# VH-VL binders against q8ssq3r676to911, part 31

Target 1, 236 residues: q8ssq3r676to911
Amino acid sequence: SPQDIAKQLTLIEFKLFQSVKMKELYHKSWTISKSKFENSPNIMSLITMSNKIANWVATEVVTTPHPKKRVEVLKRFISVAEHCKKINNFNTLMEVISGLSNSAVSRLKETWKSLPTRYVNSFNSLQNFLKTDENWKSYRQTLKTKETPCLPYLGLFLQDINFIEDGNSNLSSENDWVNFKKMNLLTSVFTEIQYFQRHPYFSFSTHQNIQTYFEKDIVILPEKELYAFSKFIESP
Key: E = the ipSAE of ESMFold2; O = the ipSAE of OpenDDE; V2 = 0.75 times the mean of E and O plus 0.25 times the DockQ between their complexes.

## First folded at step 12 (VH-VL; framework fv_acasunlimab)

Design e4 (at its last look DockQ between E and O 0.01; V2 from the best seeds 0.00; counts 0 for: pae O 14.9 > 2, placed apart)
Fold by OpenDDE, look of step 12:
Structure e4 (fold): chain C 236 residues (1-236), chain A 124 residues (1-124), chain B 108 residues (1-108)
Amino acid sequence: as target 1 above (236 residues)
Amino acid sequence: EVQLLEPGGGLVQPGGSLRLSCEASGFTFRSYGMSWVRQAPGKGLEWVSGISYSGSNKFYADSVRGRFTISRDSSKNTLFLQMSSLRAEDTAVYYCAKEGYQRLYGDYYYMDVWGQGTLVTVSS
Amino acid sequence: SYVLTQPPSVSVAPGQTARITCGGNNIGSKSVHWYQQKPGQAPVLVVYDDSDRPSGLPERFSGSNSGNTATLTISRVEAGDEADYYCQVWDSYSKHVVFGGGTKLTVL
């Protein structure tokens, strides 16, 4: 069920999120091509998983040639996204929405037109929640009010850190001392991450078969092939 | 070879003051944070204080805050711990220790090299 | 304040494997470091960042950390391994270095 998918992905991704060490966030280590896997292995694991799930969502849609069945696939993933939001898993929520928003999926106009209004409204609401307007204002406001357990969207933390790193020198312009303003900004982000890491989803049971499915059985297509399949199943 | 030497320990009366020193060699002292850790007789390790590589950021255990002051002199490769209002429970071997990584952001810390320690006894 | 809990003692026969645990709330999200202290000596780092070994330390020493428990594992224990072992973390909320209570490893 969509709920089962949401719960199991939450367990998988929270484990990855919880394994992230603060040292991995130093010096933008996850952005250095030659050393990012060595210096930020847990961040990279979570990023890899996120990309895989987003791609998988798109793959499932564009590899469903029967129109009626494809609409059911959309319904299922929208339901997964709704459950993710309900259980405060915003990382997986972002992945599912990203997959459904992929150009190979969004171009399927006839498929989306066949979707019942309630699902369209749900999808639009979720997209609106994750909109980047005013620096992710809606999402940030919601995140501030949520209690644990919660799996935040890690990508936004990484974006914030990059912004801080790029906008501030490591050393003060006045002397060779550490820029404390920069450190305080970074520390605030680190503290927030650690806050959310504190409480796992203990109420969720592990379903090994479903987790094995995500580990071993899902198929993902390269971006170019996604678009090719999309054009094949629904001509321009 | 990295080396940390700790003179300055001794006997002091309750309410008294004492200044510990730690002389560092064998590494770029100014590039690393430093810490003091103490161990009461027959007891475990207790962190006392830490200082960033630049000396601008200082941390203290609750048990010593307001009484102890950590500082460093890069020109002398020396770490200091000024202790005041000493209590009997401050009696311990005091170790200076080098941080494993350069502390740039202040939220990660371990000690890869330790001094031999110096005994501080607070007794009337 | 953040608290680390260690068993006060662990006994092992020579050649066997010793496991010393360090418990803490969600300690798996933190980096755990381990120190060895022999009688009358200063502590020595034996494991850092959960599972990394300092240069010069034998491969017999290893570490792991997940959930609420970190573990120092010493395989093929030797008489020279008899010592006190301490786990340690940095607590970003209190801005404290935190040590466990220490574990006395006895080699039988």
Scores: ipSAE 0.000, ipTM 0.492, lowest interface PAE 14.7, mean pLDDT 92
Fold by ESMFold2, look of step 12:
Structure e4 (fold): chain C 236 residues (1-236), chain A 124 residues (1-124), chain B 108 residues (1-108)
Amino acid sequence: as target 1 above (236 residues)
Amino acid sequence: EVQLLEPGGGLVQPGGSLRLSCEASGFTFRSYGMSWVRQAPGKGLEWVSGISYSGSNKFYADSVRGRFTISRDSSKNTLFLQMSSLRAEDTAVYYCAKEGYQRLYGDYYYMDVWGQGTLVTVSS
Amino acid sequence: SYVLTQPPSVSVAPGQTARITCGGNNIGSKSVHWYQQKPGQAPVLVVYDDSDRPSGLPERFSGSNSGNTATLTISRVEAGDEADYYCQVWDSYSKHVVFGGGTKLTVL
């Protein structure tokens, strides 16, 4: 079920999120191709899982050749996304929305036209919640409520750290005032991450068959194959 | 095949205005960010402006901020650059460029397809 | 503002290997992209995300990025590789795309 899928992905991804150490964020170490898996292992595990889930969503849609069944796949993933938002799992929400927004999926005009209006409105509402306008205003307002348990979108934390670090890397010499402000900004991001790490989803129970599915049985396709399948099931 | 066509360009006086357009085909326009990149005669590439796939995020080089406005119309598969308060330094070939697909987790801003460019000359 | 530095020119004999460098402070923490521009033509992407090749480009084109230097490597250089080559990154602080000054590759 959509609800079970959302809860199990939440447990999987929260475990990874909770394991992230602040030292993994130092010096943008997760961005350094040759050493990122050594220096930022838990961040890289979460990023790898996130990309895998987003690809899985796109793969499931384009590998469903029957139009009516493909619409049901869209409805199921929109329902998963709805439940993710309800349980404050914004990281998995972003993954599912990203998968449905993949160019191979978004181009399927006839499939999207057949989607009932309720689901179209829900999808548009979820996209608006996650849009980056005014520095992620809608999402950041929700995160400011500090409701827990919550799995925030990791990518925005990483983006904020990149912004802070890149600002410093552009200076020819550091003065003490700039370094003090930078350290305070970094500390604020780290503190927010740690705050959400401290409130696990204790009320959710694992379902081993579903977790094994995501670990071993999930099907993903390379980007070029996604587009090829998409063109086959719906011609321009 | 992905194609970007920049009709327009031309001669304009300093302080004048000009609107560039870029017509896109062969890809899902609303799924990709777009950029304008210029090249003054005999010089290197200079990024001018970029716009996200939704049109929600717009970025400008410092040299054009406040004078140029980027926009897009997904119903016409068209990217625009409204240029105002033009200066001699704005004389260049202006390229329309399609950004590559952005995977989740990445500050990827690269141009995988370019138009042939259009010349803008700012001269009295 | 983030700065990328490229040598103005590189010369190489046909059949040899050309290496074009792109210097930047901690560029190894950024994704580096490379473009080829032949005279009178628009630029063409030849490497993205440090080392990935666009579909249709030969394996002769490769890239690497570590520390303060990214490198575009063109093995078994042909006369048709003669062009200007630009490196490019995104700077998340300024929210700017940044190009290097370009390197003219001459095939002797």
Scores: ipSAE 0.430, ipTM 0.760, lowest interface PAE 3.2, mean pLDDT 88
ESMFold2 (binder alone), look of step 12: mean pLDDT 91; pTM 0.947
ESMFold2, look of step 14: ipSAE 0.400; ipTM 0.756
ESMFold2 (binder alone), look of step 14: mean pLDDT 91; pTM 0.948
OpenDDE, look of step 14: ipSAE 0.000; ipTM 0.497

Design e5 (at its last look DockQ between E and O 0.20; V2 from the best seeds 0.00; counts 0 for: pae E 5.3 > 2, placed apart)
Fold by OpenDDE, look of step 12:
Structure e5 (fold): chain C 236 residues (1-236), chain A 124 residues (1-124), chain B 108 residues (1-108)
Amino acid sequence: as target 1 above (236 residues)
Amino acid sequence: EVQLLEPGGGLVQPGGSLRLSCEASGFTFSSYGMSWVRQAPGKGLEWVSGISYSGSYKFYADSVRGRFTISRDSSKNTLFLQMSSLRAEDTAVYYCAKEGYQRLYGDYYYMDVWGQGTLVTVSS
Amino acid sequence: SYVLTQPPSVSVAPGQTARITCGGNNIGSKSVHWYQQKPGQAPVLVVYDDSDRPSGLPERFSGSNSGNTATLTISRVEAGDEADYYCQVWDSYSNHVVFGGGTKLTVL
């Protein structure tokens, strides 16, 4: 079920999230190609999983040739996204919405037109929630009020850290001292991450078959092939 | 095909202002950071400014900080560079450039696609 | 400020291997990117993240980076490879993109 998918992905990704150490976030380690897997292994694992899931969502849609069945696939993923939001898993939510928003999926106009209004509204609402306007204002406001357990979208934390690093000199502009303002900003982000890491989803049971499916059985198309498949199933 | 078009260059007097634009196509503009790089006649490449994919963060070279302003309009897929208090040493071909990766998870500060550039001449 | 140092020029005969160096303090800890610029044209990315090649670039172009020196290697050099080559990094202290001075590759 969509709920089961949401819960199991939550367990998988939260484990990855929880394993992230603060040292992985230092010096933009995850952005250095030669050492990112070594210095930020858990971050990279979560990123890899996120990309895989997003691509899987798109793959499932564009590899469903039958129009009616494809609509059901859309419904299913929208339902998964709804459940993700409900259980405060915003990381997986972002992945699913990203997959559904892939150009190969979004171009399927007839498929989307066949989607019942309630699902369209749901999808639009979720997209709106994750909109980047005013630096993710809606999402940030919601995240601030959420209680644990919660799996935040790690990508935004990484973005924030990255921009703090890039927007502030390591040294003060006035002298050669450490920029304490920058350090405080980084510490604030770290503290927030650690807060969410402290409380896992203990109420969720592991369904090994579903987790094994995501680990070993999902089919992912190369990015370049997604659009080709999309064009094949629904001509321009 | 990714394409960057740069209109707006021209002749301006010292102390004057000029606004450059860069129209992007062939990729999801709002997902990528953008940069301006300039090249004085017969000289090497010099980074001028950068802007995050969302526009929330802006970066400047010391040589232009306080004088230049980078911005973007996602609805128009356009990058801008507002230049003020122009100096003779600002004379250069100005290139807009797309960053190589999305800033979703990281920041790779390389430029995988460049515009053809627009010449800005600051002279009396 | 962080500085990248390139030789002003490198000459190579057709069919031979050209090596263009980029020196920087502990540059091996940074990601180095390379651009090719032919006369009257915009720069083109030829190597990124030390050794990765953009799609469409021939395998003749390769990169390495360790210690204090990054190197762009062009094997089986052709006349069409004659251009200026620039190395580039991100400096986290100054928060600047930094380019080398460029190297003119001449094919003899």
Scores: ipSAE 0.042, ipTM 0.536, lowest interface PAE 4.5, mean pLDDT 91
Fold by ESMFold2, look of step 12:
Structure e5 (fold): chain C 236 residues (1-236), chain A 124 residues (1-124), chain B 108 residues (1-108)
Amino acid sequence: as target 1 above (236 residues)
Amino acid sequence: EVQLLEPGGGLVQPGGSLRLSCEASGFTFSSYGMSWVRQAPGKGLEWVSGISYSGSYKFYADSVRGRFTISRDSSKNTLFLQMSSLRAEDTAVYYCAKEGYQRLYGDYYYMDVWGQGTLVTVSS
Amino acid sequence: SYVLTQPPSVSVAPGQTARITCGGNNIGSKSVHWYQQKPGQAPVLVVYDDSDRPSGLPERFSGSNSGNTATLTISRVEAGDEADYYCQVWDSYSNHVVFGGGTKLTVL
């Protein structure tokens, strides 16, 4: 079920999120191609999982050749996204919405046109919640409630850290007052991450068959193959 | 088919301002990062500025930092470059470019589609 | 600031193989992308992520990247391949896209 998929992905991804150490975020370590897997292993595990799930969503849509079944795949993923938002799993929500927004999926005009209005409205609502306008205003307002358990969107924490680091890159390294201001801003982000790490989804139970599916059976296509399948199932 | 159209450009005096736009079509605009790249007459390519798919992060070459502002409007599928305090050295053809990776955590990977470019001339 | 170094020009006879180098400190740890630009035209991507080809590009375009050198290889060069070629990386330390200076490929 969509509910079960959302809960199982939440358990998988929260375990990775909870494992993140703040030292993995120092000096933009996860951005350094040569050493990022050594210095930021849990961040990289989350990023890898997130890209994998987003790609999996797109893959499942474009590898479903029958139009009626393909619309059912859209409906199921929108339902998964709805449940992710309901349980405060904004990280998996972002992954699913990103996958559905892939150009190989969004170009399927006839498939999207066949989607019932209820699901169109839901998808639009979820996109509006995640819109980047006004520096993620809708998402940040929801996160401010500090409701737990919650799996926040990791990418926004990473973007905030990059902004703080880049916004202070022209400052003298001998100016301790400026370095103190930067550390205060970074500490605020780290404290928020740690706050959410402390409140696991204790009420969710593992469904081992679903866990095994995401471990062993998930199908990922390279980006060029995604678009090729998309053109095959709906010609221009 | 992915297309990028850069209407605008023109002649501007030193110290002046100009806003470039780039209208995108044929892809989900909000899923990709975008860049501006310029080429002075007879010279090579110089990256000017980039913006993440979300618009949350904006990057600038040192030569334009503090003078140029990149932005995007997903409702109009349009990328912008606001140029201020223009100098003679800013004279170039300005290209908009779409980044090719569609990954949730993608940086600037490569520029898979380029616009035709628009000429900006900064001259007295 | 990260620097990419390309030879200013390379000459090759039709039907032969052209190799265009892009030098950079530890460039093998970066993803290298290559663009072709013909006179009066916008650049076009010919290789990305070191060795991948965009759809519609001839298989005779290929790339490699190791150590301090990335290489664009054009086999069975045709007169239509005469163009400027640029390498490009993202430098995460400066948060800049960096282009090489360009290489003029002449087919003679």
Scores: ipSAE 0.052, ipTM 0.554, lowest interface PAE 5.3, mean pLDDT 85
ESMFold2 (binder alone), look of step 12: mean pLDDT 91; pTM 0.946

## First folded at step 14 (VH-VL; framework fv_acasunlimab)

Design f1 (at its last look DockQ between E and O 0.01; V2 from the best seeds 0.00; counts 0 for: pae O 8.9 > 2, placed apart)
Fold by OpenDDE, look of step 14:
Structure f1 (fold): chain C 236 residues (1-236), chain A 124 residues (1-124), chain B 108 residues (1-108)
Amino acid sequence: as target 1 above (236 residues)
Amino acid sequence: EVQLLEPGGGLVQPGGSLRLSCEASGFTFRSYGMHWVRQAPGKGLEWVSVISYSGSNKFYADSVRGRFTISRDSSKNTLFLQMSSLRAEDTAVYYCAKEGYQRLYGDYYYMDVWGQGTLVTVSS
Amino acid sequence: SYVLTQPPSVSVAPGQTARITCGGNNIGSKSVHWYQQKPGQAPVLVVYDDSDRPSGLPERFSGSNSGNTATLTISRVEAGDEADYYCQVWDSYSKHVVFGGGTKLTVL
C-alpha cells in the first residue's frame, strides 16, 4: 500500500539521516566531487538514495504502457507523497514529488488529464508546499512547528550551509581571528539537524520484504531512457 | 611569500630526545593545520603528524605515536615536534608543511607549501 | 591501513607524455594530491584535488582520478621534469595522511 511504502522509505531514509555526523557538514565536504564520499559518506548515501527514489518514481510511470494503469501509478505515488507529509517525512516527500515532476513524467499530458481532480489538487498542493519562493518560506515555517519524529529535507540544510560558507570568511575582518559569527550560524543549522536526529520512527514496524525491494530490487532508468520511454507511451 | 623554516635538526643518540621547530611566515599561521613529514635517506615520503589550526586535534602516524608530540605556538608562528625515545629508523629529513585549506573543522587534505627540511640523525 | 601503489619508475623521451599512476582501493572516492621532488629539494605540490593545479604550474601538468587509479599526466615532458613524484590522500578512517611509494620519472 502507499502507506506501507511511505513508512518503509521513512525507516530507510531516517536511518541514513540519523547516521549523518556533523563532521560531514564541515567545509562543504559533500560538494567536493572526488572526496565527498570519503568525507561525507552518510550525506552521500542519503543523496544517492534520494536520487534513486526520485528516478524510480519516474521509471515506474514511464514504463507503464497501459494508460489506465499508468494513471493508477500516478495515484499511488501521489498517495505515497500524502502519507509522507502526514508522517512528517519531507525528505521522501521531496523525492516523490521530484520524480513526478521529472520532464519525462510531466510531458505525459494525456495521462495527467486522466487523473481525477482530487489527485491533481493534492499533487499541486504538495508542490506548492515545497515551492522555493521566498527561500522555502512555507516549508520552513512548517518545519519549525514539527516535533520529532520528523525527517526534514536534507537538501535544504545543505543549501543553507553552503550559503553560510560562501557568504562568510573563516576569519573575522575585525581581528583576523576565527569568525565566531560564522561558526554560530553553522552551529544553528547543526543544532537543528541534531534535533531531528533525536528520535526515530519507533512506531513503524519494519517490513523487510519492502525494504529489500527498495535497497536491492528497484529498477531505475537513465535520464535519456526515461524520456525515450515517455515519448514511446505518449507520442508528441 | 609563504615560508617555512626548520632550524632544529641534528645528531642524537638512540633513546634520546630532540625538539624540532618550524617557523612560519607569509600567511595567517593560526588559521591552518600543519604537518610534519619525514624522508629517510634514499626513501620515500612518510607522514608523521598533523595538528589542527587551533591545536585541538592532533594525529600521528602509527610509527611515532606515543613517542612524538606535535604542538604549536600561535604567538610565535611556530610549529613544534617533540621527539622522544628516538630510534635509528627515525633518521630522516623532517619537513614541516602547511595545509592547503583554511579550516575551522574537519579532516585534512593536502600540503601546499613545504619547508626545506632539517636532517635528524639518530646514531650511537 | 590504506595503501597507495605507484610504479617505481617511468621513462619518457623529451616531448612525449608521461603518465604516473597511483593505485588504491576505491581511490576515485578520495581526493588525490601529487608532489614533485627533485634531487636535494623539498617536495612541491603539482596537483591537488585530483586535477587542480597550483598557481604558477604549467598546464602540462594534469591529474585524473577514477575507480581504483589516479593518474598524473605530464605532457611535453622536459628535462627539468625529471624527479620523484608522490601521490597522497587523507584516510579519514585511520586518520592518516598516506603517501604512495613514489615514482622516479626519467627523461631519456
Scores: ipSAE 0.013, ipTM 0.523, lowest interface PAE 8.9, mean pLDDT 92
Fold by ESMFold2, look of step 14:
Structure f1 (fold): chain C 236 residues (1-236), chain A 124 residues (1-124), chain B 108 residues (1-108)
Amino acid sequence: as target 1 above (236 residues)
Amino acid sequence: EVQLLEPGGGLVQPGGSLRLSCEASGFTFRSYGMHWVRQAPGKGLEWVSVISYSGSNKFYADSVRGRFTISRDSSKNTLFLQMSSLRAEDTAVYYCAKEGYQRLYGDYYYMDVWGQGTLVTVSS
Amino acid sequence: SYVLTQPPSVSVAPGQTARITCGGNNIGSKSVHWYQQKPGQAPVLVVYDDSDRPSGLPERFSGSNSGNTATLTISRVEAGDEADYYCQVWDSYSKHVVFGGGTKLTVL
């Protein structure tokens, strides 16, 4: 079910999120291609999982050639996204919305037109929640309530750290006042991450069949193949 | 195939205004950010502006901020650059460019397809 | 604002390896993209995200990025590789795209 899928993805991704050590965030180490897997292993595992799930969503849609079954795939993923938001799993929510927003999926106008109104409204509402207007105002306001358990969108934490680090890279690292301001800003981000790490989803239990599916049975396609399948099932 | 066409260009006097357009085809226009990049004769590439896929985020180079406005019309698959208070140093070939696919956490602001460019000349 | 520095020119004999550098403060923590521009033509993306190749580009084109230097490497250089090459990053603080000054590759 959609609810079970959302809960199982939450357990998988929260375990990775909880394992992230703050030292993995030092000096933008997850961005350094030669050493990122060595120095930021848990961040890289979460990023890899996130890209895999987003691609999986797009792959499942474009590899479903029968129009009626393809609409049911859309319904299923929108329901997964609804449940992710309900359980405060904003990271998996972002992955599913990203997958449905893939150009290979979003171009399927006939498929999207066949989607019942309640699912169209839900999808639009979820997209509005995640839109970047006013520096992610809607999302940040929700996160500010500190409601737990919660799996926040990791990407926005990384974006905030990039902003702080890039601002400092334009200045001498020997300037103690610049380093002090940088450390205060970084500590604020780290403290917020650690706050959410402390409140796991204790009430959720694993379902091994679903866990094994995400570990071993997922099919993902390269972007070029996604678009090719999309053109095959709906042209132009 | 993905294609970007910049019609027109033109000659404008200093202080004047001009609007550039870029017509897109072969991809889902509303799913990608779009850029303007210019190149003065004999010079290198200079980034001008970007607009996000939704149109909500717009960023400008310091040299054009307050004088140029980027916009898009998804119903016409068209990108625009409204230029005002033009100066001689704005003389360049103006390219529109499509942002590449943004993998979640993956890529930042690269341009995978470029138009052929259009010449804007600001001269008395 | 953030600055990228490239040598103005590089010369290489056919069949040899060309290396074009792009210098920037802590550029190793940024994603570097590379463009080729032949005379009278629009730029073409040849490497993105430090080392990834666009579809249809030959494996002779590769990239690396570490410390303060990113490098575009072109193995077994051909006469058709003669062009200007630009590196590019995004600076998340200033919210600017930044290009290097360009490097003219001459095939001798």
Scores: ipSAE 0.450, ipTM 0.777, lowest interface PAE 2.9, mean pLDDT 88
ESMFold2 (binder alone), look of step 14: mean pLDDT 92; pTM 0.950

